# VHH binders against o75319, part 132

Target 1, 181 residues: o75319
Amino acid sequence: GNHIPERWKDYLPVGQRMPGTRFIAFKVPLQKSFEKKLAPEECFSPLDLFNKIREQNEELGLIIDLTYTQRYYKPEDLPETVPYLKIFTVGHQVPDDETIFKFKHAVNGFLKENKDNDKLIGVHCTHGLNRTGYLICRYLIDVEGVRPDDAIELFNRCRGHCLERQNYIEDLQNGPIRKNW

## First folded at step 9 (VHH)

Design A9 (framework vhh_4orz_3)
Fold by OpenDDE, second read of step 10:
Structure A9 (fold): chain B 181 residues (1-181), chain A 119 residues (1-119)
Amino acid sequence: as target 1 above (181 residues)
Amino acid sequence: EVQLVESGGGLVQAGGSLRLFCAASGFTFDSYSMAWLRQAPGKRREWVALITSGGETDYADSVKDRFTISRDNAKNTVSLQMNSLKPEDTAIYFCARQDWDYSEGFDYWGQGTQVTVSS
């Protein structure tokens, strides 16, 4: 049950806030039970996540977990002050309309309730890259009217890694706008 | 040794129903999300339904509201109730163990069971 996700070590633990947005992407933090399989410098726990966010002079206001497993960490590992939302998202394929809608709804709800602060929406999947990047970009494109290439470039730059899945990229660039309701 | 054995496939008329079963062994069943996948002739394998260890379910858009995935942790089984079947549902159906530590998203699946829906 404590296997390190494939290629997990290859990705930066936390990206940068995306300018003009409230988004920040990161890879999945791993609970303490995983630490025995990691070098000290490779460890990235829920606690480490918050420390790294703080180092950026930011504060998380919401965590959206897109992974399809619960073995990486528990909501109880997070501060009670930060809401946790699970959106089970299948990997490798373009998220379906329902998943996209759930994500958009969550983001919009957060923004509505957090107009008086500058807290961030932390989004992660396993690597915090493909699923995470797609949904963030999908939101920017569909809701904020951002050009697909601009959204992708912004995400890639801020995450420190580029979207890898061609089907995601293709859908973002050429796919239809999804319903926002 | 991880084993997944599918059963329940067969020939059914459009609009009919079929229930697939999967017997799992060789691992802590209640710790894993389970899924049904399918592969139609000449098409890529696609996921159909997932059920988490906690019992949460998810479905492909193409089968939503028609298919229901369930699990029995006491018996180490996962089932797929398929209603309102369509010819497009014709495929080999696979029971799969989900593991996101693998790039494929699934690390084990059975030999599959053939589902054929006639017009």
Scores: ipSAE 0.028, ipTM 0.290, lowest interface PAE 5.4, mean pLDDT 92
Fold by ESMFold2-Fast, scan of step 9:
Structure A9 (fold): chain B 181 residues (1-181), chain A 119 residues (1-119)
Amino acid sequence: as target 1 above (181 residues)
Amino acid sequence: EVQLVESGGGLVQAGGSLRLFCAASGFTFDSYSMAWLRQAPGKRREWVALITSGGETDYADSVKDRFTISRDNAKNTVSLQMNSLKPEDTAIYFCARQDWDYSEGFDYWGQGTQVTVSS
């Protein structure tokens, strides 16, 4: 399936690093086969992702792909030096505890192994917004003790777009901390 | 209240054609990708065709070049033209609204319309 995902063009390709963290969020990169359907200024390939990160004077050390598909790009489209982790997440519903714990484990492992550098964890879903923002905020709240509203505000500001799914926002603000993993 | 209502199903001989219609109401139709999925007896539901808000189309390999999806935003209708039908196309066909956040996700479904293709 090579159709451009709905609303994908409405969002900035890459946000800014979230200060005080190792996170950077972006929308899904689209492999070369999608470029026939895009104007030059709309293209955002895996190569474009790395160029935009470099333009911010940042470096990726891990990509976490939260999409529920493999049609947008393949791990082999990424530099061999950057680890890629796929966590299939169903959109619309709040990610389940298993998914949350997989995300936390991956982040904690990366941070432990990258104490001596400043490389970033790049996180994306289709739009780099709802699933991406939820899991990053959930990590900040549950692991780093950040207040929910502060985590959400930080994500929204750095991504350049606000979380849109009210059930995700509600769970972040009033839901339980997931400590049982 | 979001509603999707399918019509146009029926019995047809192998090699024949059918056109399915889906009437949508209760939402801004022209802002959503619409899809057709099908479920054959004893099998899982499978995706068949999709049309984006911008009119871009996509198809499962099994139906490519035989089926054509289209939309009429003025009438809030999505259609599926099915040509060169095979017994393997026998299924209940569902109209669905795609969630904008992921390509496999659908947030609203019709009740389905039966298509039966005889050998």
Scores: ipSAE 0.669, ipTM 0.838, lowest interface PAE 1.4, mean pLDDT 93

Design A90 (framework vhh_4orz_3)
Fold by ESMFold2-Fast, scan of step 9:
Structure A90 (fold): chain B 181 residues (1-181), chain A 119 residues (1-119)
Amino acid sequence: as target 1 above (181 residues)
Amino acid sequence: EVQLVESGGGLVQAGGSLRLFCAASGFTFDDYSMAWLRQAPGKRREWVALITSGGETDYADSVKDRFTISRDNAKNTVSLQMNSLKPEDTAIYFCARQPWDYSEGFDYWGQGTQVTVSS
């Protein structure tokens, strides 16, 4: 399976660091085999990801991959110095409590281990938008006490695209806080 | 309301051919990747073929070079041409729509059309 994901080209490759947090969101990088199907300006490989992060004067300390597939790139395509975590996250529906807790635990662990640096947690799904935005906002709301609308606005501004799934937005605004990690 | 309606299933002999059709309605068909999946009795549904909005195709290894997926955007139709059919291809075949933001899954399915391949 080597087709380009639907609408993948419509989204900016990498957002900006979310100020006051360690989060940066991006769309899924595509390994070299996909480049035959892309113009040079459309390419976004794992190498391109790290170059774009460096251009922002930032450094990745963890990548959290929320996609439900390994076809887009392999962990081996990443620098050995950057930890990679796979959390298989079903799209379309609001992520379940187990997925939310796995995400929170990973973020909390990273922050405790990286108190003495300013490295970022890179989070992506296919487009770096709905699953990615939901889980980042859910973390900010539940763990850091950020108001839902402020979390969503911050994500939208820094990603450069607005969260589009209404059921995700509604859960963030009106859904229950998940207190257990 | 999203609707997907399959047709074209039937009984064929091993080595034969069959063409399935899927009529889509209730959404902007041109914007979505469409797929065919199949389910044999007692088994999970498995993906067979996919076509993107731009016409790029992809296939499961079990059907490569035997099946061809195509679409007609003017008619809101997805088709699956099945050649060199084998008894192991016996299943209910489902047309499915892929959510734009979940390229690994599907959000709507038809009722399916039965394909039976005799030895």
Scores: ipSAE 0.654, ipTM 0.824, lowest interface PAE 1.3, mean pLDDT 93
Fold by OpenDDE, second read of step 10:
Structure A90 (fold): chain B 181 residues (1-181), chain A 119 residues (1-119)
Amino acid sequence: as target 1 above (181 residues)
Amino acid sequence: EVQLVESGGGLVQAGGSLRLFCAASGFTFDDYSMAWLRQAPGKRREWVALITSGGETDYADSVKDRFTISRDNAKNTVSLQMNSLKPEDTAIYFCARQPWDYSEGFDYWGQGTQVTVSS
């Protein structure tokens, strides 16, 4: 239904572009049907997402949706010019190798096809924090060779919120590198 | 054949400085971002510094303000000026190539050069 996700209001709607990357993280935008349950200043729709991105003088080239539901908004709510990719990602647990691979593959594909522009990869889960942060950091660590603590710090700083789940942090810091192919 | 050859490593005291060099060949050098990576004993390889084809630079937090990466496209070389060295900087340092599309991450690197910082 149109139940507002728990603690959804507590998080900044959109983070900042991560320097040196094409990533930007945000919380899940909610379709119009959710607005009746929100104060005007709390509303964050797909349209609001794009407006906020433009305010940062950025442009989205891809949206990766990591939520495990389709109830929050529809791809039809997005501009036709922006590809939408759904990667169903279970919350609270470390994403499995297949999920990690799908994410990496999507990112690499985007970068390959978007060499001639500076469009961003928008990534979100429910809060745009834990699952989102994990997969972005995992990419930076495994593919770009970034130190785990540096990746985490960069994400946290740009998102405006810190990764919360200890199992995600622990896996990023001490877990094995996942295959990139 | 792509080749990256590192040099300049050695033993230095804490607080000292060292400059590493990398000679690149076998590819269009100015089309690629270049990086320095390092691997300390018992630790995984980690990113240290990056310089894009356009000359933009980025650094790991651990070396920021101490290390400076630069490139000379006319000579096909990448350098890493390391100042205020710490024992924690002890590692094998690798020069690495990064494709524009990031599809392969760092796809080539040399044999590395040993940097040892004594306390």
Scores: ipSAE 0.000, ipTM 0.202, lowest interface PAE 13.3, mean pLDDT 92

Design A91 (framework vhh_4orz_3)
Fold by ESMFold2-Fast, scan of step 9:
Structure A91 (fold): chain B 181 residues (1-181), chain A 119 residues (1-119)
Amino acid sequence: as target 1 above (181 residues)
Amino acid sequence: EVQLVESGGGLVQAGGSLRLFCAASGFTFDDYSMAWLRQAPGKRREWVALITSGGETDYADSVKDRFTISRDNAKNTVSLQMNSLKPEDTAIYFCARQDFDYSEGFDYWGQGTQVTVSS
């Protein structure tokens, strides 16, 4: 598939670091083969991602890719110095406990190994919004003890777009704490 | 109430052509990517063609240059023009609406229309 994902152009490429955390969210980077369908100002390649992070005076230490496809870019398109983790996350439905556990384990492992630096965990799905926002907020609520509405507000503000999927929001606000870290 | 209703299936000889239609209702049709998928007997469903809200099209390699997907937003219809049909194209063809934030998934499907290509 070479088509640009639906609504992908409607979202900011990269959000801001979420203050008090190591998270930064962004939409999926698109490899060079997609650029023939994009104006220069619309391009957002893996290289563009790292340039934009650097422009914010930040540095990525891990990328977590939540998309349920490998068509957008390949791990080989990323600098070898930045670990890449793929968690195939089915959209539409709330991520299952296994997916939540994998995400929490990866984040906890990164934080333990990166105590002596300030590198960020970059998280993306297709738009960097619903699956991305859900898992980041779920981590903040379950592991860091953040109030659900505060986690959602922080994510929305820093991403520059509000979580759209009502079932995700409902689960974050009223769902059980997952004790699977 | 979202509904997708396929039509246009039938029996055709190899090398022939067929045009499938999908009538959509119950949602803002213009805002969604629409797709055609097919399932041959005993096989998994496979994606065939997709058209975005903006009119960009994409095709599986197996049907590229033979099939053309199009949409008519005034009539809430998506169509699939199938040319140079092969026996391997025999399948039930499904119209599907792409999920708004999960681009690899489809949230609504029609019941399907049978296409049979004889040798």
Scores: ipSAE 0.694, ipTM 0.851, lowest interface PAE 1.3, mean pLDDT 94
Fold by OpenDDE, second read of step 10:
Structure A91 (fold): chain B 181 residues (1-181), chain A 119 residues (1-119)
Amino acid sequence: as target 1 above (181 residues)
Amino acid sequence: EVQLVESGGGLVQAGGSLRLFCAASGFTFDDYSMAWLRQAPGKRREWVALITSGGETDYADSVKDRFTISRDNAKNTVSLQMNSLKPEDTAIYFCARQDFDYSEGFDYWGQGTQVTVSS
């Protein structure tokens, strides 16, 4: 049904653009049917997402949805001008190599096709924190050569919340580099 | 009340096939991603296969190309076709409703069905 995800209200709706990158993280927007269970100030719809991004003087060029459910919102709720990609990412466990590769491939594809603009890659899971943070950091570490601690700190600062899952943090800090192809 | 009831488990020889079934009730089935989990003796529970409400699937590396998850929204059922079974596939298999807000990523699962693969 349309029950509010646990702890969803505890997280900032939208983070800040990560300096030096095209990434911005946010929690999952909820379609209108969820509004009945939310206070007005708690509402965060697909429309609200775009409004908040605009308020930051940014523009989304791609949305990567890492959730496994389709109950939160529909791709049809998004502007047609913004591509939507679903990458199934299991929660609470370190994403497997295939998932990591899918993410990297999507990001690289976007960057290749969007060299002439400054549009952002919006990434979200349920809370836009752990799975989102891990994959973004994994990309920065593996592809951009960023130090793990720097990547984590940057994400945490920009998202406004810190990665919570120790297994994710540990893998980012000490885990092997994953293949980029 | 949410209920998940697994069936179809049993004893099978290595290389054989088995099909598991899960009957779901007590919730809007087509709104949820469903999964099969398994727990081998002395090991932690692990996810095996996932299927979204839209019918898209994902698999653990250990079962890719051997297992197939499917769902029938009209019947509120989830199935797991297991081919080329190996002794290491021996476990209790659980049907689970996915919810990433819970610590284990799933909020409900059944009593499980035993799958034993003999060498």
Scores: ipSAE 0.017, ipTM 0.285, lowest interface PAE 7.1, mean pLDDT 92

Design A92 (framework vhh_4orz_3)
Fold by ESMFold2-Fast, scan of step 9:
Structure A92 (fold): chain B 181 residues (1-181), chain A 119 residues (1-119)
Amino acid sequence: as target 1 above (181 residues)
Amino acid sequence: EVQLVESGGGLVQAGGSLRLFCAASGFTFDDYSMAWLRQAPGKRREWVALITSGGETDYADSVKDRFTISRDNAKNTVSLQMNSLKPEDTAIYFCARQDYDYSEGFDYWGQGTQVTVSS
């Protein structure tokens, strides 16, 4: 059905830009059909997302959607000027190496094409927390050489919520670096 | 409208067997993982068994080797075969659809079917 995702209201819509990176994390925007189930102050549509990013004096150059569904909003609900990439990622389990590789490839490609501007990579799953935080931190650790605890702390602070999934945290802290992907 | 309807519960003596059924409607059944959970009197709901869209299964340690989950995609049903039942298996058994997007939770539940195991 057309139900509000479990716990979606518990999370801040949009975090802050992660300093020293091009990342910003947010929870999934919900298309207009969900608004009848939400109070006006709870609404977070694709339009609301872009308004909130602009209020921070930031600009999105790419959206990476990690949800395993298309029911929350359609790519057509986004401005045509902002590229949209879908990486179907199942929740609960640590993303597999193929998913990690796809994410890294997309980020590296964006950075290479956008070195002359300051546009952000917006990343979201349903809550903008576990899958989102894992893949951003995995990128920072594996590609940028950031220490795992520092990456996690930076994400938690900027998102405004701490990564919840213990298996994700464990993999980030003690798992292998995925250099082959 | 998504609907999950359980059947097959009842009273059985320790050591006996029961087979539970869940009839699903209102969605593309073969695209979703399905689960059985149970809630004993005065206890929290606990997960029992899961079957993926591809037919892979997983079980809680308490029921492993005694319970078997299966699905029939042509009939939109998921079943739980319960063997060697124990008094501690007494609970209301719920059929649930796994939310692939938020795989930590289930987005639809049936009303449940009562299983009582006497000693």
Scores: ipSAE 0.019, ipTM 0.312, lowest interface PAE 4.9, mean pLDDT 89

Design A93 (framework vhh_4orz_3)
Fold by ESMFold2-Fast, scan of step 9:
Structure A93 (fold): chain B 181 residues (1-181), chain A 119 residues (1-119)
Amino acid sequence: as target 1 above (181 residues)
Amino acid sequence: EVQLVESGGGLVQAGGSLRLFCAASGFTFDDYSMAWLRQAPGKRREWVALITSGGETDYADSVKDRFTISRDNAKNTVSLQMNSLKPEDTAIYFCARQDLDYSEGFDYWGQGTQVTVSS
């Protein structure tokens, strides 16, 4: 389908780098077939994503796509120099431990291979908010030892929008720490 | 207390038309994309049509140009006008509400209404 995802226009395209980390969050880029339904200032293609990252004086080294669809854009729409990783996530429930560990392994692997540069890990779901924020915060809490409320506040500030799903927030604040990383 | 109730299904001859209705209650209808999906005997459920909160429509290729989805926000209803019906359109048709933050999924479904198209 080529319909614009519900509420997609309501969110900032790209957040800011989360200070002290390699993470940057954004909403899903939409390929050219969607542009007929958007005003010029609303367009956010894969090319627009990279232009906006560059405008912040940052560089992407990895994109992690958390959406449960491939209708929005294709990996071929991205520069060949930037690895793309798909982790299918269902947006209703808290991601399961297997999904959390896949995310942690991808992040840890990137960091080991990119010790001598400052390239960013770009993470997105449809809105770049709930699934995206959950997995980034989960990583910061479990691997980096950040306090849950501090991780959530940092994500919210840098994304420019607050995590909305109460079950995600409650798991981050009160859920078990997953230590297999 | 979200409820979706379908009506308008029935038996029709190939080439005929039917209009399905979905009455919604228990939520702010205007804020949600609404969809119709169908399930034929022995097949998986497939998406048919969607209408966003802003009125943008989208259709599966199999029904494009034959089906029209619309909504009436004053009455909390979504409808599906089905023209040029074919025997392969025979299915139970479900009304569904799209999740606001998980745009790939639906969080509430009606019980369905049977549509049978004879050859």
Scores: ipSAE 0.633, ipTM 0.825, lowest interface PAE 1.6, mean pLDDT 93
Fold by OpenDDE, second read of step 10:
Structure A93 (fold): chain B 181 residues (1-181), chain A 119 residues (1-119)
Amino acid sequence: as target 1 above (181 residues)
Amino acid sequence: EVQLVESGGGLVQAGGSLRLFCAASGFTFDDYSMAWLRQAPGKRREWVALITSGGETDYADSVKDRFTISRDNAKNTVSLQMNSLKPEDTAIYFCARQDLDYSEGFDYWGQGTQVTVSS
């Protein structure tokens, strides 16, 4: 059934825009069917996502969904004006080169097509933390040339939670740069 | 109640093939990613293959190009075609439902089916 993801309630629903980037991270919004299992203040729907983004005086231009399931919400739950991209990303494991490349390609494509605006790339996994943080940081490191520690610190600060998975942190800090093309 | 029941295990010679099956019930099957895990004697349980709800597949390096995971949403089944089997593939194989963020990575799995590859 519609089981609430473990520890989902423990994380802030939406982070802050990462300064100097177009990224914003958030936890997975849950479709209406999950609301019966949540207190009103715990609810975070696709609609709530957009409301919270608006409250930050921002606008989403793309949503990248890294979850490894389709049960949380449907693309149809999103405004038609915001493109949705699914990149199935295995949890707890460092994403493979193909996944990393897909992410980078999507981001680069968006940036190329959205030079005339300031819309954000919304990225989420289940908690919007580990997989999300890794891929965002991987992009910043590999493509933007940001120091790993700086990328991690920036993400953590803006997300309001710190990356938790040591294998992700280790790979970001000491792993090789991944292919960008 | 979530149930996963594995079948298809057995004894096979090195180089042979075997196909495992898993019957799932008690949940919306097509919403979840499914996986095969295995545990060899004296070793930790390890991930072997994954198939997402979207049909994308992933494999452990040790089985890549030899094993193929597939699913039939109409029948609520997941299968593992194992080719070019090696003695080191000997293990109990488990069908598992993936959990995205749980520490174990999976929230349910069956009793397993024994696969023995003789040299």
Scores: ipSAE 0.244, ipTM 0.622, lowest interface PAE 1.4, mean pLDDT 93

Design A94 (framework vhh_4orz_3)
Fold by ESMFold2-Fast, scan of step 9:
Structure A94 (fold): chain B 181 residues (1-181), chain A 119 residues (1-119)
Amino acid sequence: as target 1 above (181 residues)
Amino acid sequence: EVQLVESGGGLVQAGGSLRLFCAASGFTFDDYSMAWLRQAPGKRREWVALITSGGETDYADSVKDRFTISRDNAKNTVSLQMNSLKPEDTAIYFCARQDWEYSEGFDYWGQGTQVTVSS
């Protein structure tokens, strides 16, 4: 399928770095074949992603792709120097513990290997909002001990859009900590 | 309260045509992408066609150039025109609403309508 995902145009392409962390969130980049369906100002290719990150004086060191599809862009559309990790994450429901564990392990590994630089972990799902925001906030709460409402507020402010999925918000606020991941 | 009701299924000879309809109620129809999926006996459910809220269409390779999806927002209806039908198109056809947050998934489904294509 090469249709533009529903509501994709409604969201800012890329947020700001979340202060005190190595995270930056964005919506899914769309490969060249999608551009015939977009106005020039709506285009957000993998190249556009890196240009926008560079405009913020930031540098990506890892991309974590949470989408449950490979139709949007190919890993080879990214610079060879930036590692790409696919974690197939089912939306609608709260991500399962296995998915949460994979995300935490990837983040911890990156931070350990990148102590001597300030490169960012770029995280995206389709809109860069619900699955993305859930997993970033879950990491901050469970690993860094951030209060749930503070993690959510930080994500919302830096992404430029508020988490929308109520069951995700509820789990972050009142759900169990997955601390041993 | 969300309801999707399919109609238009039946028996048709290979090379024939059928038009399926899906009547939607209980939500703001204009705001959602709508899709048709099908399931043949013993097979996984597969996506067939999708139409976005803006009217953009997309099709599985197996049905491209034979099927046409359309919508009528005034009537809260999505339809699938199926031409040049093959025995391999025999399946239960489901109308589905795309999840508002999860673009790779569907959150509501109809009961399905049987399409049988004889050789």
Scores: ipSAE 0.668, ipTM 0.839, lowest interface PAE 1.5, mean pLDDT 93
Fold by OpenDDE, second read of step 10:
Structure A94 (fold): chain B 181 residues (1-181), chain A 119 residues (1-119)
Amino acid sequence: as target 1 above (181 residues)
Amino acid sequence: EVQLVESGGGLVQAGGSLRLFCAASGFTFDDYSMAWLRQAPGKRREWVALITSGGETDYADSVKDRFTISRDNAKNTVSLQMNSLKPEDTAIYFCARQDWEYSEGFDYWGQGTQVTVSS
C-alpha cells in the first residue's frame, strides 16, 4: 500500500553535501500516490529531491537506494541521466561485510568514472539516517582513513540529524575495519 | 497473527540440492519483501536471499548463482532453491518478513528448518 513510513515526516528531506566528499544523504522520496496522505509542505517526491539539490547548487550523479522495497518510487521517476543503484540493506543491525563491500564498490566505481565533474552520490534509506549514515561513515573510515568520530560528526552535521542507533555508532567507533576488495 | 512456517530442510551431500519452502499467513503477503536467513553454529544470523514485493531479488555473495529465491503470491509462499550445496551452507534456515514501514528490518520469522550438508 501507500502507507507513509513511520517517523518519515520527522526528518529533513535532504541534507547538505558533506565537505571534502561527494556524498549527500536524504530520506526516501515518495511517489505521487503518497501525496494524498501528506500536507503540501510534507510532500517530498523524486522531483522535489532534484529541486532541493538544485537549490543547493549541486547535481546528483548517482542515487544509491538502500531500502528493501520498490513501493516508494520507481527508477523511472528519476531523470534518465542519473543512474540508480539498489543495494538491499537490512535495518537495525550492522550491515554485513557483503553489503559494505557493495556500497564501497559502487562509490569507488562512481568516483573513478566521475573524476571530471563534481556530481554527488545521493544515498538514502527510509529516513536517510542510520543505514545511510553507517555506510557513508564506514566508507570514510575504511577507505578514506577518517577518524570515526570525525566521520560521524561530519555526517550528523550535514544530515541535520544524528545517528540514532548505538550499535551502528559503536561499530563505527570500535569495530574492525572491513575489507576493501 | 503473522505466521511463517519453514519446511524442506534435511541432510544432503555436498554438491546436492534442496528446496526450502515457507508458508506465510496473517498478513497481506504481496505487500512485503521476503527473505531467507540462516544461522550456522557459533555464527551470527545472516541474510541469504531477498525478494521484494515487486519481484526483485538479491543474494549474499556466498550463495550467488547457487541459490534462487522465488515467491508465489497466490499461495503465499516463498521458496529457496539451493544448488551445489557446500558444507559451509550447513545452518538453520529461516523465512523472514521485511518491514520497511516501521521496523525497517526483519520483524517476523519462523522456527527455521535445519539444513545439513555433509562433505
Scores: ipSAE 0.018, ipTM 0.295, lowest interface PAE 5.3, mean pLDDT 92

